VHH binders against q9y6x5. Designs and how they scored, part 9

Target 1, 379 residues: q9y6x5
Amino acid sequence: LPPKLLLVSFDGFRADYLKNYEFPHLQNFIKEGVLVEHVKNVFITKTFPNHYSIVTGLYEESHGIVANSMYDAVTKKHFSDSNDKDPFWWNEAVPIWVTNQLQENRSSAAAMWPGTDVPIHDTISSYFMNYNSSVSFEERLNNITMWLNNSNPPVTFATLYWEEPDASGHKYGPEDKENMSRVLKKIDDLIGDLVQRLKMLGLWENLNVIITSDHGMTQCSQDRLINLDSCIDHSYYTLIDLSPVAAILPKINRTEVYNKLKNCSPHMNVYLKEDIPNRFYYQHNDRIQPIILVADEGWTIVLNESSQKLGDHGYDNSLPSMHPFLAAHGPAFHKGYKHSTINIVDIYPMMCHILGLKPHPNNGTFGHTKCLLVDQWCI
Short names: E, the ipSAE of ESMFold2; O, the ipSAE of OpenDDE; V2, 0.75 times the mean of E and O plus 0.25 times the DockQ between their complexes.

## First folded at step 25 (VHH; framework vhh_7uia_1)

Design t25 (at its last look DockQ between E and O 0.71; V2 from the best seeds 0.00; counts 0 for: pae E 8.0 > 2)
Fold by ESMFold2, look of step 25:
Structure t25 (fold): chain B 379 residues (1-379), chain A 124 residues (1-124)
Amino acid sequence: as target 1 above (379 residues)
Amino acid sequence: QLQLVETGGGLVKPGGSLRLSCVVSGFTFSSYYMAWVRQAPGKELEWVSSIDPSGGSTYYERSVKGRFTISTDNAKNTLYLQMSSLKPEDTAVYYCARGTWYGYSDYRLTFDVWGQGTQVTVSS
């Protein structure tokens, strides 16, 4: 009977929310388990790329989900949040739920995690919900726990995704203490409900649970806009993605497009693909466009005079505001242990270890997470 | 039953004014962003204006800012668009739409419930 793991993401949960707001239920979860205070995520710090990095252990250039909006010049295919189900986009990597359910006598279950409703390498999660943001956390949790308790072959790996605090972070901005306090209290209550449900169903003591996130959130402002239309005419390029990392496909010589953009704003870095900083690990995929524009923290690239977002993410992954946290509880994990930082790609080999799976080639380092695990020597 | 019903469209000379109304039923109006979106003949849908239900914050597309005013009467579940200094390029079908934050990526404001639209024609 292999160990079981539930991986939970609360989208856009900035690491320092833990220090700046009250989380009695999450704190009790951490007290009985482990905390990683900061998880360094991958560039670009967007939802689709980072959720896929968690479950593949790969940088975006290696798993092929390089942004929330993508274009493939050979096939002329477009990827977007409304057009995300073509396996073509996902097939450059093997996510952990595919590896898991291909093992003898194992299944995987999913409640809304990005990619789990797609047949990746002709394999879709054994039990899944089609993505629908209107489905409550309680319904997602009910399905996951029912599948964990009642499926044959048994579900040994499950994922659960929730849209908050990301949605409210965009709406209010992370500096809106009144609104964010209300939102974060609701999330802590959901964590309490999760733990209570697992206890009531007899799962709590023998299920490993990871609660993490994909990225943080930074404050935006109408005073911090970069108007791209002021710098370059639309006829010179195709816009694949806009902010805070714009993806530019030139229609004329790319050096000419670069020259028109390079002095557009002191708050934006303009890179030819070959000049993208090596520390981003963001060069070696055809889906990365010939020119990218990277806004400074808190700046928004726009085509018009205004933006409706008060908070955003997608910025440089060295920024602490972009970093989530990780907490975990279960038989695989120590109790009451705090760890300062890991890389988000390290989560994958740790999960493979917990589940007894051989990891595919990846960018994670198992050694970075050894101290979280009871079966490993930390010193 | 979710329903958005637009009224107030018509034919107006350049420089004129119109006030569009949208009566909402079947959901708590004050819990959602509300928007006006237009479609000119032969063109794609174009966002015009949005209003935050709880804070009263308003947002405008560049070409209408200073000419159009979005507002609500939450007690009557009614969204308004006051249009002034109308131009021929404002000619379109105007839709009332309910805004929601779209799923996984980027959490941009998207529109999941639409009215039938009201025609606005600006012509001499």
Scores: ipSAE 0.012, ipTM 0.375, lowest interface PAE 8.0, mean pLDDT 90
Fold by OpenDDE, look of step 25:
Structure t25 (fold): chain B 379 residues (1-379), chain A 124 residues (1-124)
Amino acid sequence: as target 1 above (379 residues)
Amino acid sequence: QLQLVETGGGLVKPGGSLRLSCVVSGFTFSSYYMAWVRQAPGKELEWVSSIDPSGGSTYYERSVKGRFTISTDNAKNTLYLQMSSLKPEDTAVYYCARGTWYGYSDYRLTFDVWGQGTQVTVSS
């Protein structure tokens, strides 16, 4: 049988949730498979960029999804969660479902993974759901498993996306034990449903399943705000993205805008585009604006408004609070093995290996995941 | 049918007070963020205040902080805005709005249900 892979994302699942809360279903999944405790994601640590990095193996500057909100100065186009369907934004890379689908006797399926309802390089997933947050996990799971089980050509790669615990993390903050316990219990129950469904359909033993996330969550406060209006007049710039990484498009001389912002707060670093630290791999793309503001962990950049979030993400990708986890189960993976850390871009070459696909040039390192795989030597 | 109905607007002198009300129907009031948004003549829509009826958390625009108070009566499905120390700059149409979230967003509130608005005029 051809290898099959299901990639599942629970948005905003911080890695240390596994240490601070109980997950009986997920722990059972891990016990019979593998765990990577921390995944270093890409900067900016936001939803669209990191999900695309998982499926391309590229840094944000390379695949071109550099934020949840973007502006292209040449075409005058805007990108946002309500305007994400233009292939223009996605075509700077080739995601794995496209590569898979272009192979003989293979097809791909997707349940609301970012970019899967867009024709990329004139190719759209054979089976997909348009994004709709009102659709239940059960319905998404039913469609994905139906496609995995009964499609021709067979679905060999599938993605499944769920919005929690990200939404709740924003609302309650990650340190709210009472509310987050409730939310995370629901997530564990959904994982239980996933496993049960796969067993009922006879898919469990032959399907490779990866459960991961795009980023973590840090605690915010109304007392930790950076007000840009106190530093610069709103007429001097256009705001493309706000917090915790602001993208600034100057309407006047860039140097003047920079000088007004550089000392705005001791809890914010201000970079000219050419001075962005190399470790972020966030410089070589025209969609990155001329000035970038990066707030310290737990600080929120605001205008003439109060913050309405108690948790947020998008901060420095070296921060543990920004890191997700990865768990996996299936014929390709060991049982009962735990690994400390990988880079999020390392997932792509691993998935390509499992599926027998030739990877496009990428920033991942296959060697980082060898110990997870039964067919590889682990030194 | 989803509906928001504002009342309480009117003419008031500088330094005066008004209390706006918004009655909600067609959805569970406590399950959504609620907000007041205003639009002055010739200006863009401006967010004024928000509240989470479930937790009671309140948020204010800086220019109205300390002067305006947002509150709810869940039993009556009603949103309130108590305005004090009113200024000419507060003159606007005030709208009640229901907040909504999208899965791919960075959790910025958007509004999908609006009232018809109520006129507030502050003038000597």
Scores: ipSAE 0.039, ipTM 0.518, lowest interface PAE 3.2, mean pLDDT 93
ESMFold2 (binder alone), look of step 25: mean pLDDT 82; pTM 0.841

## First folded at step 26 (VHH; framework vhh_7uia_1)

Design t26 (at its last look DockQ between E and O 0.47; V2 from the best seeds 0.00; counts 0 for: pae E 10.8 > 2, grease 27.2 > 24.2)
Fold by OpenDDE, look of step 26:
Structure t26 (fold): chain B 379 residues (1-379), chain A 124 residues (1-124)
Amino acid sequence: as target 1 above (379 residues)
Amino acid sequence: QLQLVETGGGLVKPGGSLRLSCVVSGFTFSSYYMAWVRQAPGKELEWVSSIDPSGGYTYYERSVKGRFTISTDNAKNTLYLQMSSLKPEDTAVYYCARGRWYGYSDYRLTFDVWGQGTQVTVSS
């Protein structure tokens, strides 16, 4: 039987949640598999960019999904969570499910992973669900496991996406122990349901499962706001993306806009596109705007001093609060092994190896994940 | 049947006070964000305030901070907006709205249910 892999994402699952809360089901999963305690994700630390980095192994500047909201000045197109189905945005890279389907006698399945309901390079997942936040985890799980078990050609790669604990993290803030405890308990229960379902169907022993996330969450406050209106008039620029990494499209001279913003707040760094730090790998794409604003951890860039979130993400990818985790179980993985850290782009070459796929050029390093795999030497 | 019904609007002098109410029916009140949004003549919709009924977290736009107070009575499924020190620029139709997070959205709150609105007029 060909190797099979299920990739599961719980959006916004901060790595240190594992240290601060109890996860009986997830801990059992880890006990029988592997854990990477911290995954350094890509800058900016947002949902669409990082999910696409997981499945392409590329930095955002390379795969072209550089934010949850984007603007292309040439085509005048806009990208957003409500307008994400144009292949134009996705076609700068080849995600793993497309690569998987180019192989003979293989198919892919997806339950609402970003980009899976879009034909990329004229290829769409063999089985997929259109994104609908109202669809329960159970229904998503049922569809995925049905496809994994009964499809012809067989599904060898599947993705499953869930919106929590991200949504709740935004709502309550990660430091709300009462509410987040409740939310994280539910997530652990869902992991229990996942494992139980796989066992019931006889998939557990032969299926490789990765449980991960795209980013963490930092605590925000009404007292830590950066109001752009205090620094620059709205008529001087177009806001393409806002907090915590604002993308600015000047309507007047770029230098003038820059000068108005550069000293706006001691808690915000302002970069011309060409001056963006190299460590972010966030420069070489036309979809990155001429000026970006990067707020310090826990600070929110706002208009009219209004914010409706107590938690946020998208900050510097070196911040621990932005880091997710990775756990995995299956024939390809060791049992009871813990690893300190990997880069999020390292997941792609690992998945390709597990599935026997030739990876496209990517920014990941296969060597970083060797210690997780039973067929590799740990150096 | 999803329904929001605003009451409490009226004519008031500058410096005066009003208390708006919004009765919610057809859904679990505590499971959603609730918000007040206003629209002045010839102006765009303007967000005024939001609250999470489950946690009691409140948010306000800059111009109303310190003057307006949003609150809820979960037992009555009612949203309130206590307005004080009213100004002529507060004149608008005030709407209550139900908000929710949209799946992939970690950036915005979506409002999907609206009331009919109640007129607030501040004039000398």
Scores: ipSAE 0.034, ipTM 0.554, lowest interface PAE 3.3, mean pLDDT 93
Fold by ESMFold2, look of step 26:
Structure t26 (fold): chain B 379 residues (1-379), chain A 124 residues (1-124)
Amino acid sequence: as target 1 above (379 residues)
Amino acid sequence: QLQLVETGGGLVKPGGSLRLSCVVSGFTFSSYYMAWVRQAPGKELEWVSSIDPSGGYTYYERSVKGRFTISTDNAKNTLYLQMSSLKPEDTAVYYCARGRWYGYSDYRLTFDVWGQGTQVTVSS
């Protein structure tokens, strides 16, 4: 009886792809539901941090997943894409699937959303897949729909994660129309498959579905490189994360390291932690290193003369190129409504409302999403 | 059936040259990143060089840059590593590997198919 919600992420889906490419299946989904044309995500505009912000409603400094690569000086622990399972990293917040399954007669399911294969606050998603990038979208969808249809207690909150168009965006760059058109057509076909599967299983009319993403993508170039090794000796610092936001742990006096870096490139801002702009909400966590370097859009910080990527993300979250979209369909949502923008942290209190959950303290504003919802008075 | 077969290893004196080859079967070669990875006796695996699927960009570990050249011949489904100015420190088993992007991190190539390796020994 409780409302059900499926949260879907297609990684790296830049909002303006909707204007610049054809999506017949996604446009049909939007026509019968709602669209938020731009979602302002959180700084840094990286995968792990923004996926956790969606499900916690918190800025990165507050939920503790502050980058895809992190170091904790007290415990000497490292976090990376191959070393992300220690609950230590995730325990500074309570994601929505934990709150959901602590309710009487509820379960949560997950197909590879970041963090769902980790026991956070001693609670792991009731049904989950261990992360494995070789598992097809069809297999992920089959598991999710099986769990939504066949579980006792019922699965009321489910997540589904897919790596594209992020992987191809890095490989080709968002401006490669030939290759990105092929990639985005495949994504649209997957959305069509998702909707068709939900219809065939009798889920479509009573399941709320959100399709969103964590960030966009900007074009990079081999002639827009910032060579860090040309500016500072490696022996003066430990590199925790590289590009486009470098995280620098000084081995010598912090001011001396800062002074060596501040003139490295006119296309890079160098911040002492206390000087990071307040609008980033990226200062008040021990996992944020004493010095960060923030490259200008389309610039890449490297240790050598080359980069393997033609597209990247992680830049200033005010940049339109970093913004994803959000589309939604289901009994909680209006039909045929378009909204210009929300903050990515606003998604969490909206999802809590849909599921009847009391949100934990968070940075989202429920009022920003009221116009999407049929049970709210939109003014 | 997926297969990567390395050849071209051997004994060489310091300052000498070798060309390693990796013949690929069972997949479209030009759709993947390809790499060379080496392991010296008793040491960890060490990435050496990578080439993107288009063949347009090449990447090198710092100690081999300027001495090693990675390349492909798409018609022969073959990956090459031209090694010159060889040093005793280059002594290792050299593996050919197929790479792909890892979806949570935008910086890490992962390698899902490996060859059996070819021995390179640099000794006077």
Scores: ipSAE 0.006, ipTM 0.247, lowest interface PAE 10.8, mean pLDDT 89
ESMFold2 (binder alone), look of step 26: mean pLDDT 83; pTM 0.852

## First folded at step 27 (VHH; framework vhh_7uia_1)

Design t27 (at its last look DockQ between E and O 0.69; V2 from the best seeds 0.00; counts 0 for: pae E 11.1 > 2)
Fold by ESMFold2, look of step 27:
Structure t27 (fold): chain B 379 residues (1-379), chain A 124 residues (1-124)
Amino acid sequence: as target 1 above (379 residues)
Amino acid sequence: QLQLVETGGGLVKPGGSLRLSCVVSGFTFSSYYMAWVRQAPGKELEWVSSIDPSGGSTYYERSVKGRFTISTDNAKNTLYLQMSSLKPEDTAVYYCARGTWRGYSDYYLTFDYWGQGTQVTVSS
């Protein structure tokens, strides 16, 4: 039987929450497994791009999910809440659940991981839940564990997605210790429930479990606003995405739009597409717009005087506040090992190794994660 | 069931003051963003003001900043809008609304429950 893997994401779980809050259940999970203290995610540090990078091992420019809001000039399609399920957006890469269920007599299961309710390359996860934020963690967990236990062909790769602490991080901001303590305590309880459920069903000893996240969260403030309407008439461009990385499609001469924006704020970098820093790996896709604006940490780009956000993400991926963590437990992983950092794209080749899959071409480096694995000598 | 009831509207002269109240029931008031939204005759809905669940951060539309104050009394499950220096262009039906954040795609404040509204008329 092929090894089994459950990949779990708690959206917006900033790496330093582990040091700043109490997580008895997660710490027990880590103690009996491995921890990567910081995962360097991909730019833009948004939900859809980073979840797809985890499961493809690709930078955003290569997998085509370049933001949470996108525009394709050839097809005139917009990606948003109303159009996130069109396979067009997702078909520039092959996620691991597709490879898993096509390569051998295997199945994949999904509880709401971004993209798993889309037929990517005419292939949808063998068992899945349509995205619905009202469905409880318990129900998602019950479905996933049922599919892991009772499927033919067997489910060997499963995903589980949860919206917290991202939703509360936006709502309260990461500096609200009282509210974030309550939220993070609840999340730790959910991790305890997950482990207990797996033990009760006899899955715990033979299932590999990865708990990770897509990005962190930084504090926003009404004192840190960048008002685009003060610098440029809205009629000169189409706004594809706003904050903290604005995607600007000029309606007039591109150089004129750039010149109006370049001195708009000392707290915002303005890039022509060809001038985007190479370290972002964010240039070679038609969905990346001709001009992007990158706000400094904690700054919000607005069209109005005020913003309703107390916390946000999407900033430069070198910022520690944007970095999640990774923890893992199972027969493939060492016990009690801590690792400082990996790149989020490294998770994909590691998962392929665990599952015995040949990875598609990707940007990850297996060597970065080999010390987490029992079948690798790390000295 | 969830209920939001606005009161305190009426006729007032320019430069006058008015205090709107919104009494809520059926949910934990302090767990949600709360907002005031208005609709002038023949115009679309306009966001006026919001307050976060902690009660510490308040947000205002540009034309009302410095004249309107949003606040809460969590013990009474009541949202307030103190309106001063009222202008004829403030004439509208004012609604209170409960805010929530939508999913993971375009994370934004949306309103899932509304009151019936209270009329504010500013004229000589």
Scores: ipSAE 0.006, ipTM 0.266, lowest interface PAE 11.1, mean pLDDT 89
Fold by OpenDDE, look of step 27:
Structure t27 (fold): chain B 379 residues (1-379), chain A 124 residues (1-124)
Amino acid sequence: as target 1 above (379 residues)
Amino acid sequence: QLQLVETGGGLVKPGGSLRLSCVVSGFTFSSYYMAWVRQAPGKELEWVSSIDPSGGSTYYERSVKGRFTISTDNAKNTLYLQMSSLKPEDTAVYYCARGTWRGYSDYYLTFDYWGQGTQVTVSS
């Protein structure tokens, strides 16, 4: 029988939460499997881009999902969380669920993972749920496990997405110990429910399960705001994305716009597209706007209104506060092994290996995850 | 049923003050962000102020900062907006709104329930 893999994402689960809070269920999961303590994600450290990097192994400039909000100047199309279903945005890469179906005549299932409700390269997940934040974790889990257990052709790859602790991190800030303790406890309970459900259905021993996240969360404050209106008139540019990485489309000469913004704040770096640091791998895509603004950690770019978020993400991907974790359990993984760090793009070739798929060209390094796998030598 | 009822609007001269009240029923008041929004004639809906009952954090639109004060009385399930140094440009229908965090990739504060509004007119 072909191997099966369930990929679970808890949005915005910062890596160091594991050190600062108690997770009885997750720790038990880790104890019986493997842990990568820190995952270096891709720049920008946002939800859609990083989730697509996980399932493609590509940097954002390569897979084309370069932000949660995008604009294409040629087609005049917009991308956002409320307008994300046009295959135009996703077709610059091939996600693993498409590969899974096309290479092996298998089925894939998805519960609200970004891009899974869109036909990509004319292929949509065999089973999927349209995104609806009101749908409970239980319902999502029930559908996923039903599909894993009762599908023909069999579901061999499944994704499960949950919005916490990201939403709460935005609301309360990651430094709010009281509220975040409550939120993270709920997450741990959901992990308990997941494990229990898999055991009840007889899936636990044979199913590979990865629990990970797309990014972390940093503390924001009303005292750390960068007001663009203080530096440039709004009539001189169109804002495609705001904070903490603003995407600027000039309405006047680009150089003039740049000059007005370059010294706007000592807590913000301003880049022309061609001057974006190479380490970000965030340059070679037409969907990246002519000017980007990158706020320092914990600073928020605003216009006329004050930000009401106490936490945010999207910052430099080298910042520890932006890093998620990865835990895994199943036949493919060791038991009781901990690893320090991998890159988020390394997850894709690992998953392909587990599923017996030929990976598309990607930026991941399979060697970085070999120590996690029972059938590989640890270097 | 959820209900938000605004009161306290009226006619006032420039430089004057008004205090708006919003009585809430049908949900746990202290569990939600509360906000004031306004709509001036011929203009779009504009966010004015919000308060987080958890910790009491307050937020203001730039043009009203320093002049308006948002507050709550949880025991009375009431939201307040103290307006001072009123200007003609503050003329609008003011709405009380319940805030909720929404989104998929970007999580943001939005408003899911509204009151009927109360008219505020600032004129000499």
Scores: ipSAE 0.123, ipTM 0.602, lowest interface PAE 2.4, mean pLDDT 94
ESMFold2 (binder alone), look of step 27: mean pLDDT 81; pTM 0.822

